# Ledger of designs, part 176: VHH binders against Abasic site processing protein HMCES (HMCES)

Target 1, 269 residues: Abasic site processing protein HMCES (HMCES), of Homo sapiens (Human) (q96fz2)
Amino acid sequence: CGRTSCHLPRDVLTRACAYQDRRGQQRLPEWRDPDKYCPSYNKSPQSNSPVLLSRLHFEKDADSSERIIAPMRWGLVPSWFKESDPSKLQFNTTNCRSDTVMEKRSFKVPLGKGRRCVVLADGFYEWQRCQGTNQRQPYFIYFPQIKTEKSGSIGAADSPENWEKVWDNWRLLTMAGIFDCWEPPEGGDVLYSYTIITVDSCKGLSDIHHRMPAILDGEEAVSKWLDFGEVSTQEALKLIHPTENITFHAVSSVVNNSRNNTPECLAPV
Short names: E, the ipSAE of ESMFold2; O, the ipSAE of OpenDDE; V2, 0.75 times the mean of E and O plus 0.25 times the DockQ between their complexes.

## First folded at step 16 (VHH)

Design yb12 (from sb35 with E105Q; framework vhh_8pnl_2; at its last look DockQ between E and O 0.80; V2 from the best seeds 0.73)
Fold by ESMFold2, look of step 16:
Structure yb12 (fold): chain B 269 residues (1-269), chain A 117 residues (1-117)
Amino acid sequence: as target 1 above (269 residues)
Amino acid sequence: QGQLVESGGGLVQPGGSLRLSCADAGFDFSHYDMAWYRQAPGKERELVARITYGGTTNYADSVKGRFTISRDNAKSTLYLQMNSLKPEDTAMYYCAAGLEYESFQYWGQGTRVTVSA
């Protein structure tokens, strides 16, 4: 997973993240660093994207079921990194394979500190290799969405008014991530950064690509992944598996260039 | 990611040089770690050289000092300069790109390099 869409205005995104705490109270996540949120139809590694994490990471004795939403850098920078420039990291940390997560210090150490996050997106992009041509077909991949006469569907919208209503009730893709906190040696603000955990693709996506992000399907999975106060690392890792509850549609090659930030990137073709 | 395409392969005399390129028209690889692999006749595929998105390089022992991997992130192009070529460098050479720790998820179809007297 190396390309996502996360384009909603901050207030719409926040409402899409409504949740219940452990007492059943309906809540919205509280923002940290909201000015670093950069919405785009075409997010790449090293850019900032919003993630959910437990309030307990920021406030001692907080209810660990309460959620913070914060932009973090895509591409985990380990807390032990000694250079001044994150681009000098010796390995790519955009994704973390689930089968080796406990073998790699860059991921094992923050995971042992309970630094689990949920990475938010409208959906992600993946490119299918096609036989007989040198062209690849990009797809936009996302949770199945509720289809109503008022809301419409992104894949079946007939008018621009229906497209706007689809996004009002969009079910955000929720991917399992690990984050770390790095203090630059030159000083300045602590850098929060994340990796997305990957798994083998489900059968429905295997014709597109052999890997997929680890998707947390439903509020129970999201809550358990976030709640490092009540859910151990070993129990949390049982949540990491492929899911078939996913849909997709072909999109234009406009998305291929990461500089293109337009609705055409995710529009059905 | 689009399409990885290798070029620059061919027939060359021992001691000669070749420069391989790998690109995808309009696709941005600047965030990817990239690598060259090769597969010689009757042998398994092996890593030749790797370069991270930030420019850190690593080479197989058999090519150190003779081959140079480089990238131009503005053009999303990967290069392999191959000098002092030997018959044992004869292989199909593949471009690879990835976003995971030490693994690659995207591959080209390869370009042939033949080194013979």
Scores: ipSAE 0.564, ipTM 0.792, lowest interface PAE 1.9, mean pLDDT 89
Fold by OpenDDE, look of step 16:
Order: C-alpha cells, then sequence, then structure tokens
Structure yb12 (fold): chain B 269 residues (1-269), chain A 117 residues (1-117)
C-alpha cells in the first residue's frame, strides 16, 4: 500500500470513529495535534495521516480501551535511529510484512512496547498490470458501503447532495499499523510515525495486486488491536490476515500523480 | 503504479560498459526503494544494487567499485551504470521497486546483458 485517500472533514472523521469502550460507553476519540490533519484524496508515504491508538500510550493508568486519534507520519522512524534525516533509513518502512514483523528490529521493538495503531483511510489505491500495455490501471479499494436505496455505487452520486450523504455515512477502512516515537538528535518535537502491516492479497484482489494492507474488519478487531493493555502481541498478531470483505472500482490516472488532490482521484471511470 | 520496463542491455566485450535504465511511464517512484537484480543461467536471482527513496545505496560485493545505481525521480527512472564488465556479469537484469522493508513488490521483465569476447 503506497497511496490512500483520507479526505473527510475532521468532524466527520471523528464521528465515523465513534466507538464503545470496555464499559459499553459510547465515545468519540480525542484528538491529539488536530492541526496536523490534512485531508486529501491522495495520501502518499511521508505524509501525515490520522491513526487511532490507545489512550494508555499518553496517560498513565488510563483505560486502555479508550481511543485517541492523531496524525502521524507515514513511514516508521525507529526510536533508536541516530541520523538527523529520516530519509537516511536503510530500508523503506512504509509497509511492514506480516511474515517478518518479528524478525525486524524496527518493527519488533515498538510492537513489543504495545505501539499498535489503526490507520484510517477512505480506502487505498493499487495499480493493476495491463497485459500488452505499459500502463497500469489504478483501482480504489475500500470496505463495502451500505447501499441506501438512492445511493447507488459511489459513481451514482449524481448530485452534490447525494455525494455528501455518501461520505457522511462512509465506513472507513481500518488498517493495522505499528507506530514508534523518535526524538531527533538535534532536538525538537518527538516524531510519531507508523508503518502499515501488509499481507498477501485475498482472492478477490489477487488479480489487481498480490499484496494488501492488513485490514481490521469490525469493532472487535479494531479494539483488540488497539488495546495493548489487555491484548498481548501474540493475540493481536492473530488478527493480521487477508480479508475478502473489500470492494473496488477502477479510477482515472489522475491519482498517479501524488500532487493531485481532487475527488476525481477516487471517482469511478 | 506503471510497468517497470528495463532497457540498455546487450552484448559487450570484457572490460566494456553498459548503462541500464528502468522506467515506469506515468508512475511516481519517489517514495519507493529500488533495486537491480540479476539472474544468470542455472543460478538463483541475486541482488546487484539497491537504492532507497532517500538515496542510500548498497551493492553486492561482486560489483562494488564497478557498478553504480542511481535514480532520477523527476523522470521516474532508475539507472545502473556497469563498468569493467566481466563474463561473470552475464545475466538477465531485473528492476524492482518496493515499499516493504527488505522486500520488493514490483518487478520488470528484465533486460539481457551478455559479456563475451
Amino acid sequence: as target 1 above (269 residues)
Amino acid sequence: QGQLVESGGGLVQPGGSLRLSCADAGFDFSHYDMAWYRQAPGKERELVARITYGGTTNYADSVKGRFTISRDNAKSTLYLQMNSLKPEDTAMYYCAAGLEYESFQYWGQGTRVTVSA
């Protein structure tokens, strides 16, 4: 996964992240650094994206089932990294392979500290190889959405009003991530950064691409992944597998350029 | 992501030079780690050179000092300058791109390099 969409306004995004804590109380996640949230139809690595994480990471003795929402840098910078420039990392940390997560110090150490997060997106993009052409067809991949009688496929929103309704009730894609905290050697603010865990693609997606993000499907999976106070690393890793509960549609080549940030990026063609 | 297409392979004499290119039309590789692999007949595919998105390079011991990997993000092109070529460098050369730690998800079809007197 190298491109996502996360364009919802902050308030809509927050509401979409409504949850129940372990006591059954309905809650909204509290924001940390909300000013760092930059909505975009076209999010690339090294940019900031909102993630969910346990409140226990910030507050001693907090209920670990409570959630915080925070923009973090996409591309994990390990806490022990001693260079002043994160781009000097020896390997790309945009994604972490699920099969080697425990073999790589960069991921194993923060994971062992319970630094699990849920990366939020409208969906992600992937490119299919086209036979006979040098061009790849991009697809937007996301959770199936509840079809309201009037709201056809994302493509059927004939009116701006209908489009707004679709997004107001949009089910966000929830991807499993690992985050770390890095203190720059030269001083400054602590950098929070994350990697998206990847797995082999499900059968439905295999014709498009052979790898996919580890998707946490449902509130229970999301809660268990986040709750490092009650759920061990070993138990959490059981949640990491391909899922068939996705849908996709072809989009235009507009998304190919990471500088393009328009609704056309995810519009069906 | 576009299709990685390798070019620049061919027949060259020992001691000669070649420059390989890998390009993907319309795709931004600026965030990807990229690499050159090669596979000789009857041998396993091996890493030749790697370059991170940040420009950090790594080489196989067999090609150190002779090969140089570079990238042009504006052109979405990866290069491999091969100098002082040896018969042992004869192989199919593949371009690779990836976002996963120590792994590549995208591969080219390869370009053949033959070093022979």
Scores: ipSAE 0.840, ipTM 0.919, lowest interface PAE 0.5, mean pLDDT 92
ESMFold2 (binder alone), look of step 16: mean pLDDT 82; pTM 0.835

Design yb2 (from sb35 with E102T; framework vhh_8pnl_2; at its last look DockQ between E and O 0.01; V2 from the best seeds 0.00; counts 0 for: pae E 22.7 > 2, placed apart)
Fold by OpenDDE, look of step 16:
Structure yb2 (fold): chain B 269 residues (1-269), chain A 117 residues (1-117)
Amino acid sequence: as target 1 above (269 residues)
Amino acid sequence: QGQLVESGGGLVQPGGSLRLSCADAGFDFSHYDMAWYRQAPGKERELVARITYGGTTNYADSVKGRFTISRDNAKSTLYLQMNSLKPEDTAMYYCAAGLEYTSFEYWGQGTRVTVSA
């Protein structure tokens, strides 16, 4: 996964992240560093995206089932990294393969510390290789959405009004991530950064791409992944597997350029 | 709905201190996230400090260690203690309020802070 969409206004995004804590109380996640949230139809590595994480990471003795929402840098910077510039990392930390997560120090160590997060997106993009051509067809991949009589599929939103309705009730894609905290050697603010865990693609997606993000489908999976106080690493890793509960549609080549940030990026062609 | 009113701005020398206040007698702050923004001439408005309804604070890097945001819900007042002021801190300062977990919807008219020798 190298491209996502996360364009919802902050308020809409927050409401979409409504949850129940372990006591059954309905809650919204509290924001940290909301000013770092930059909505975009075209998110690339090194950009900031909102993630969910347990409140216990920030507050001693907090209920670990409570959630915080925070923009973090896409591309995990390990805590032990001693260079002043994260771009000097010699290995790609955009993704973490599920099969080697425990073999790589950069991911194993933060995971062992319970630094699990849920990366939020409208969906993610993948490019299908076309046989016989060097051209790749991009696809937008997301959770199936509830069809309301008035709000057709993203493809059927012929009117701006219908489009708005679709996004007001959009089910966000919830991807399993690992985050770390890095203190720059020269001082400054702690950098929070994340990697997206990837798995082999489900059967439905296999024709498009052979790998996919580890998607946490449902509130229980999301809760267990986040709750590092009650759920062990071993138990959490059981949640990492392919899911067939996704849909997708072809989009234009507009998304190919990471500088393009328009609704055309995810619009069906 | 009451109007947020900022006060405490003025002229101060570099290294000096100011305390800004934002108040609305008709506004119950208990459920609101609060923030201070500033806008310098020719620059975009930027977040200076934020305090959630629960008391969690965040600061811009440029003001960390120098500025402190606090709130008194009983008095429906937001404060910004500004120490070690620099010429770069010269701006119109705005108070903002929003319901918990939402964007800021309410804004004051601003109070001017000028840091000059």
Scores: ipSAE 0.000, ipTM 0.223, lowest interface PAE 16.0, mean pLDDT 89
Fold by ESMFold2, look of step 16:
Structure yb2 (fold): chain B 269 residues (1-269), chain A 117 residues (1-117)
Amino acid sequence: as target 1 above (269 residues)
Amino acid sequence: QGQLVESGGGLVQPGGSLRLSCADAGFDFSHYDMAWYRQAPGKERELVARITYGGTTNYADSVKGRFTISRDNAKSTLYLQMNSLKPEDTAMYYCAAGLEYTSFEYWGQGTRVTVSA
């Protein structure tokens, strides 16, 4: 996974992240660095996207079931990295394979520190290799969404009001991630950055691509992944598996160029 | 070149005390379980003491009551206070760090402790 959509305005995104803490209290996540949130239909590695993480990462003795939402850089920069420019990192940290996560120092170390996050998106893109040609068919891949008589699917809306109602209740894709904190050698703010854990694709996606992000399906999975105060690394890793609870549709090649930031990127063709 | 650096070793009389330190400026100790190991000449490396990231300690029987492991996460430093030293405590002492209680991946190069009359 190397491209996502995360386009919702901050207040809509925040409401979509409503949750219950361990005491059953309904809450919204508290933002850190909200000015770094850059919504786009077409997010690439090195861009910032919002992630959820436990409040315990920031506050001594905090309730580890409480959530912070913060923009982080896609492409984990290990805390030990010594160059001044993260683009000089000589290995790919956009994704982390689940089958080798405990063998790669860049991922094992922060994972053992409880640096687990949930990466938020509208959905993600994948390109299907077409037999007999070098052409690739992009797809937008996302959670199934609830339909009602006054709402529709993506691209089915006949007016801006109907389109806006689709997104007002959108179920955000929730992907398992690992983050780390890097202090630039030249000084400046600590850089928070993440990787997305990947697994073998489910049967429903196998014709599109052989890998998929590790999706956390439902609030119990999200809560357990985030709660490093109560859920061990070993227990958390049991949450990492493919899911069949996923849907998709073909999209135009507009999404191919990462500079295109328009609803056409995810519109059905 | 190891990531962890031990210090505080030396020559001491039986019954004396030493305090070993282990540090690395680039290493975040806050989530690591830490340990001290030792290796006497011609012997296998053995555990001396462990301390979890939360401060729970465990000691080898041979040092229990004489040695104290502690950590200062603000200074990124692990300590071993060694009291009532005996000639059999003579060894190279290593600090170790790991994310799982029984699996230590990061090791120092060691500091020598010699206890002689």
Scores: ipSAE 0.000, ipTM 0.094, lowest interface PAE 22.7, mean pLDDT 84
ESMFold2 (binder alone), look of step 16: mean pLDDT 82; pTM 0.831

Design yb7 (from sb35 with F104L; framework vhh_8pnl_2; at its last look DockQ between E and O 0.70; V2 from the best seeds 0.00; counts 0 for: pae E 2.2 > 2)
Fold by ESMFold2, look of step 16:
Structure yb7 (fold): chain B 269 residues (1-269), chain A 117 residues (1-117)
Amino acid sequence: as target 1 above (269 residues)
Amino acid sequence: QGQLVESGGGLVQPGGSLRLSCADAGFDFSHYDMAWYRQAPGKERELVARITYGGTTNYADSVKGRFTISRDNAKSTLYLQMNSLKPEDTAMYYCAAGLEYESLEYWGQGTRVTVSA
């Protein structure tokens, strides 16, 4: 998983993240650093994207079931990193394989500190290799969306009004992540950064690509992954597996260039 | 048939030079770690050189000082400059790319390099 869409305006995104705390009360997550949110149809590694995490990471004695939403850098920079420039890391940390997560110091250490996050996106892109050509077919991959007369569908929108209806009640993709906090040796603000955990692809995606992000399907899974105050690392890792509750459609090659940021990136072909 | 395409292989005399290239037309690898691997017919595939998206390099001991890995992110192209070639460098050379820690999941079909006295 190396390309996502996360294009919603901040207020629409926030409403899509409504949740229940442990007392059953409906809440919206509280933003940290909202000015760092950069919406785009075409997010790449090293860009900032919003994640959910427990309030307990920021406030002593906070309710660990309460959620913060914050933009973080995609590509985890470990807290122990010594150089001044994150691009000097010896390995790419855009993704973290679930089968070796406890063997890699870059991921094991923050995970032991309870630094679990939920990475938000409209969906992600993946490229299918086709035998007989040197060309790939990109797909946009996302949760199945509930259709109502008012909600519209992504393939049927042909006007600005209908496009807005597609996204007004979009179910955001929720991926399991690990984050860390790095203090630059020369000073400055703490850098928050994340990796997306990956698993073997489900049967429905296996013809597109052999890996997929670890998707947290539903509020119970999201709550358990976030709540490091009540859910141990060992228990949380049981949430990390493929899911078949996923859908996709083919998109044009416009998305191939990570600089293209238009609705065409995710439009059905 | 693959997505990554290597080029620049061929026959060269010992002490000669070759430059390998690897690209995937229309796909942006600028955020990927990339590497060159090689495999002689009866041997295991082995790492030759690796370069991160940020330009940090690592080389196998057998090629240090002779080979140089580089990348051009504007063209999304990976290179391997091979100097002072030896018969032991004869192999199929593969380009690889990845976003997973220590794992390179995208591979080319390879280009053959032959170094004969």
Scores: ipSAE 0.545, ipTM 0.800, lowest interface PAE 2.2, mean pLDDT 90
Fold by OpenDDE, look of step 16:
Structure yb7 (fold): chain B 269 residues (1-269), chain A 117 residues (1-117)
Amino acid sequence: as target 1 above (269 residues)
Amino acid sequence: QGQLVESGGGLVQPGGSLRLSCADAGFDFSHYDMAWYRQAPGKERELVARITYGGTTNYADSVKGRFTISRDNAKSTLYLQMNSLKPEDTAMYYCAAGLEYESLEYWGQGTRVTVSA
């Protein structure tokens, strides 16, 4: 996964992240650094995206089932990294393979500290190889959405009003991530950054791409992944597998350029 | 993510030079680690050179001092300058890109390099 969409307004995004804590109380996640949230239809690595994480990471006596929402840098910077420039990392940390997560110090160490997060997106993009051409067809991949009688497929929103309604009730894609905290050697603010765990693609996506993000499907999976106080690393890793519960549609080549940030990026063609 | 297409391969005499290119039509690889691999007949595919998205390079011992990997992010192009070519460098050369830790996800179709007197 090298491209996502996360364009919802902050308030809409927050509401979409409503959850129940372990006591069954309905809650909204509290924001950390909300000003760092930059909505975009076209998110690339090294950009900031909102993630969910346990409140226990910030408050020693907090209920670990409570959630915080925070923009973090896409591309994990390990805490032990001693260079002043994260780009000097000898390896790419945009994605972490699920099969080697425990073999890599950069991921194993933060994971062992319970630094699990859920990366939020409208969906992610992948490119299918076209036979006989050097061109790839991009696809937008996301959770199936509830078909309201009036709101056909994302493509059927013929009116701005209908489009707004679709997004007001949009089910966000929830991807499993690992985050770390890095203190720059020269001082400054602590950098929070994350990697997306990847798995082999499900059968439905296999024709598009052979890898996919580890998607946490449902509130239970999301809760267990986040709750590092009650759920061990070993148990959490059982949640990491391909899922068939996704849908996709072809989009225009507009998304190919990471500088393009318009609704056309995810619009069906 | 576009299709990686290699070019620049061909027949060259020992001691000669070639410059390979790998380009993606319309895709930005600025965030990707990229690498050149080669596969000789009857041998396994091997890493030749790697360049991170930040520009850090690594080379196989067999090509150190002779080959140079570089990238132009503005052109979305990867290069391999091959100097002092030897018959042992004869292989299919592949371009690869990846966002996963020590894993390459995208591969080109390859370009053939033949070093022969």
Scores: ipSAE 0.803, ipTM 0.903, lowest interface PAE 0.6, mean pLDDT 92
ESMFold2 (binder alone), look of step 16: mean pLDDT 81; pTM 0.827

Design yb9 (from sb35 with S103D; framework vhh_8pnl_2; at its last look DockQ between E and O 0.69; V2 from the best seeds 0.69)
Fold by ESMFold2, look of step 16:
Structure yb9 (fold): chain B 269 residues (1-269), chain A 117 residues (1-117)
Amino acid sequence: as target 1 above (269 residues)
Amino acid sequence: QGQLVESGGGLVQPGGSLRLSCADAGFDFSHYDMAWYRQAPGKERELVARITYGGTTNYADSVKGRFTISRDNAKSTLYLQMNSLKPEDTAMYYCAAGLEYEDFEYWGQGTRVTVSA
């Protein structure tokens, strides 16, 4: 997984993240650094995207089931990194394979500290190699969306007025991530950064690509992944597996260029 | 199965030079780490050189000082300049791209390099 859409205005995104705490109370996540949120139809590694994490990471003795939402850098920068410039990392941390996560110091150390997060997106993009050609067909991949009387498929909401209704009730894709906190050696703000855990693709996606992000499907999975106060690393890793509860549609090659930030990137073709 | 296209392989004499290229038109690999691997008959595939999205390089000991990996992200092209070639460099050479250390999701079909008198 190397490309996502996360384009909703901050207030719409926040409402889409409504959740229940361990006492059953409806809540919205509390923002950290909201000014760093940069919505786009076409997010690439090294950009910031919003993630959910437990309030316990920020406040001693907080209820670990309460959620913070914060923009973090895509591409985990390990806390032990010594250079001043993250682009000097000697390896890519955009993704982290689930089957080897405990073998890599960059991932096992923050995971052992309970640094689990949920990476938010409208959905992600993947490119299918077409047989008999070197052409690639991009797809937009996302949770199935609940149909309403006035909002059908994403294609039925091509006008601005109809898009508002589709996106007001959009179920955000929730991907399992690991984050770390890096203090630049010259001082300055602590850098929060994340990696997306990957798994083998489900059968439904196997014709598109052989890997997929580890998707947390439903409130129970999301809550257990985030709650490092109550859910051990060992138990949390059992949540990491492929899911068939996804859908997709073909999109135009506009998305290929990561600098293109338009609704056309995810529009059905 | 590969998604990248290598070129520039061929027959060269010991001590000669060869330049491999790898490209995938239209796909943006600028955020990917990229690498060259090789496989001689009867041997395991081995890393030759890798280059991060930020330009940091690493080489196998057997090729240090003789091979140079480089990339042009604007053209989405990876290169391997091979100098002072030896018979033991004879192999299929594969281009790879990925978003995690040594976990490459995209592979080419390979280009053959043969070094003999």
Scores: ipSAE 0.580, ipTM 0.801, lowest interface PAE 1.9, mean pLDDT 89
Fold by OpenDDE, look of step 16:
Structure yb9 (fold): chain B 269 residues (1-269), chain A 117 residues (1-117)
Amino acid sequence: as target 1 above (269 residues)
Amino acid sequence: QGQLVESGGGLVQPGGSLRLSCADAGFDFSHYDMAWYRQAPGKERELVARITYGGTTNYADSVKGRFTISRDNAKSTLYLQMNSLKPEDTAMYYCAAGLEYEDFEYWGQGTRVTVSA
C-alpha cells in the first residue's frame, strides 16, 4: 500500500470513529494535534494521516480501551534512529510485512511496547498490471458501503447532495499499523510515525495486486488491536490476515500523480 | 503504479560501459526504494545495487567501484551506470521497487547485458 485517501472533514472523521469503550459507553476519540490533519484524496508516504491509538500511550493509568486520534507520519521512524534526517533510513518503512514483523528490529521493538495503531482511510489505491501494455489501471479499494435505496454505487451520486450523504455515512477503512516515537538528535518535537502492516491479498483482490494492507474488520478487531493493555502482542497478531470484505472500482489516472488532490482521484470511471 | 520497464542492455566488449534505465510511465516512484538485480544463466538472482527513497546507495562487492546507481525522481527513472564491464557481469538485469525494506514488490521484465570479446 503506497497510496490512500483520507479527505473527510475533521468533524465527520471524528464521528465516523465513534466507538464503545470496555464499559459500553459511547465515545468519540479525542484529538491530539488536530492541526496536523490535512484532508486529501491522495495520501502518499511521508505525509501525515490520522491514526487511532490507545489513550494509555499518553496517560498513565488510563483506560486502555479509550481511543485517541492523531495525525502521524506515514513511514515509521524507529526510536533508536540516530541520524537527524529520517530520509537516511536504510530501509523503507512505509509497509511492514506481517510474516517478518518479528524479525525486524524496527517493527518488533515498538510492537513489543504495545505501539499498535489503526490507520484510517477512505480507502487505498492499487494499480493493476495490464497484459500487453505498459499501462496500469488504478483501483480504489474500500469497505463495502451500505447502499441506501437512493445511493447507488459511489458512481451514482450524481448530485452534490447525494455525494455529501454518502460521505457522511462512510465506513472508514481501518488498517493495522505499528507506530513509534522518535526524538530528533538535535532536539525538537517528538515525531510520531507509523507503518502499515501488509499481507498477501485476498482472492477477490488478487487479480489487481498480490499484497494488501492488513484490514481490521469490525469494532472488535479494532478494539483488540488498539488495547495493548489487555491484549498481548501474540493475540493481536492473530488479527492480521487477508480479508475478503472489500470492494473496489476503477478510477482515472489522475491519482497517478501524488500532487493531484481532487475528488476525481477516487471517482469511478 | 506503472510497469517498470528496463532499457539500455546489449552486447559490449570487456572493459566497456553500459547505462541501464528503468522507468514506469505515469507512476511516481519517489517514495520507493529501488534496486537493480541480475540473474546469470544457471545462477540465482542477486542484488547488484540499491538506492533508498532518500538516496542512500548500497552495492554488491563484485560491482563496487564500477557500477553507480542513481535516480531521477522528476523523471521517475532509475539508472545503473556500468563501467569496466567483465564477462562475469553477463546477466539479465532487473529493476525493482518497494516500500518494505529489502522486499521489493514491483519488478521489471529485465534487460539483457552480454559482455563478450
Scores: ipSAE 0.788, ipTM 0.894, lowest interface PAE 0.7, mean pLDDT 92
ESMFold2 (binder alone), look of step 16: mean pLDDT 82; pTM 0.831

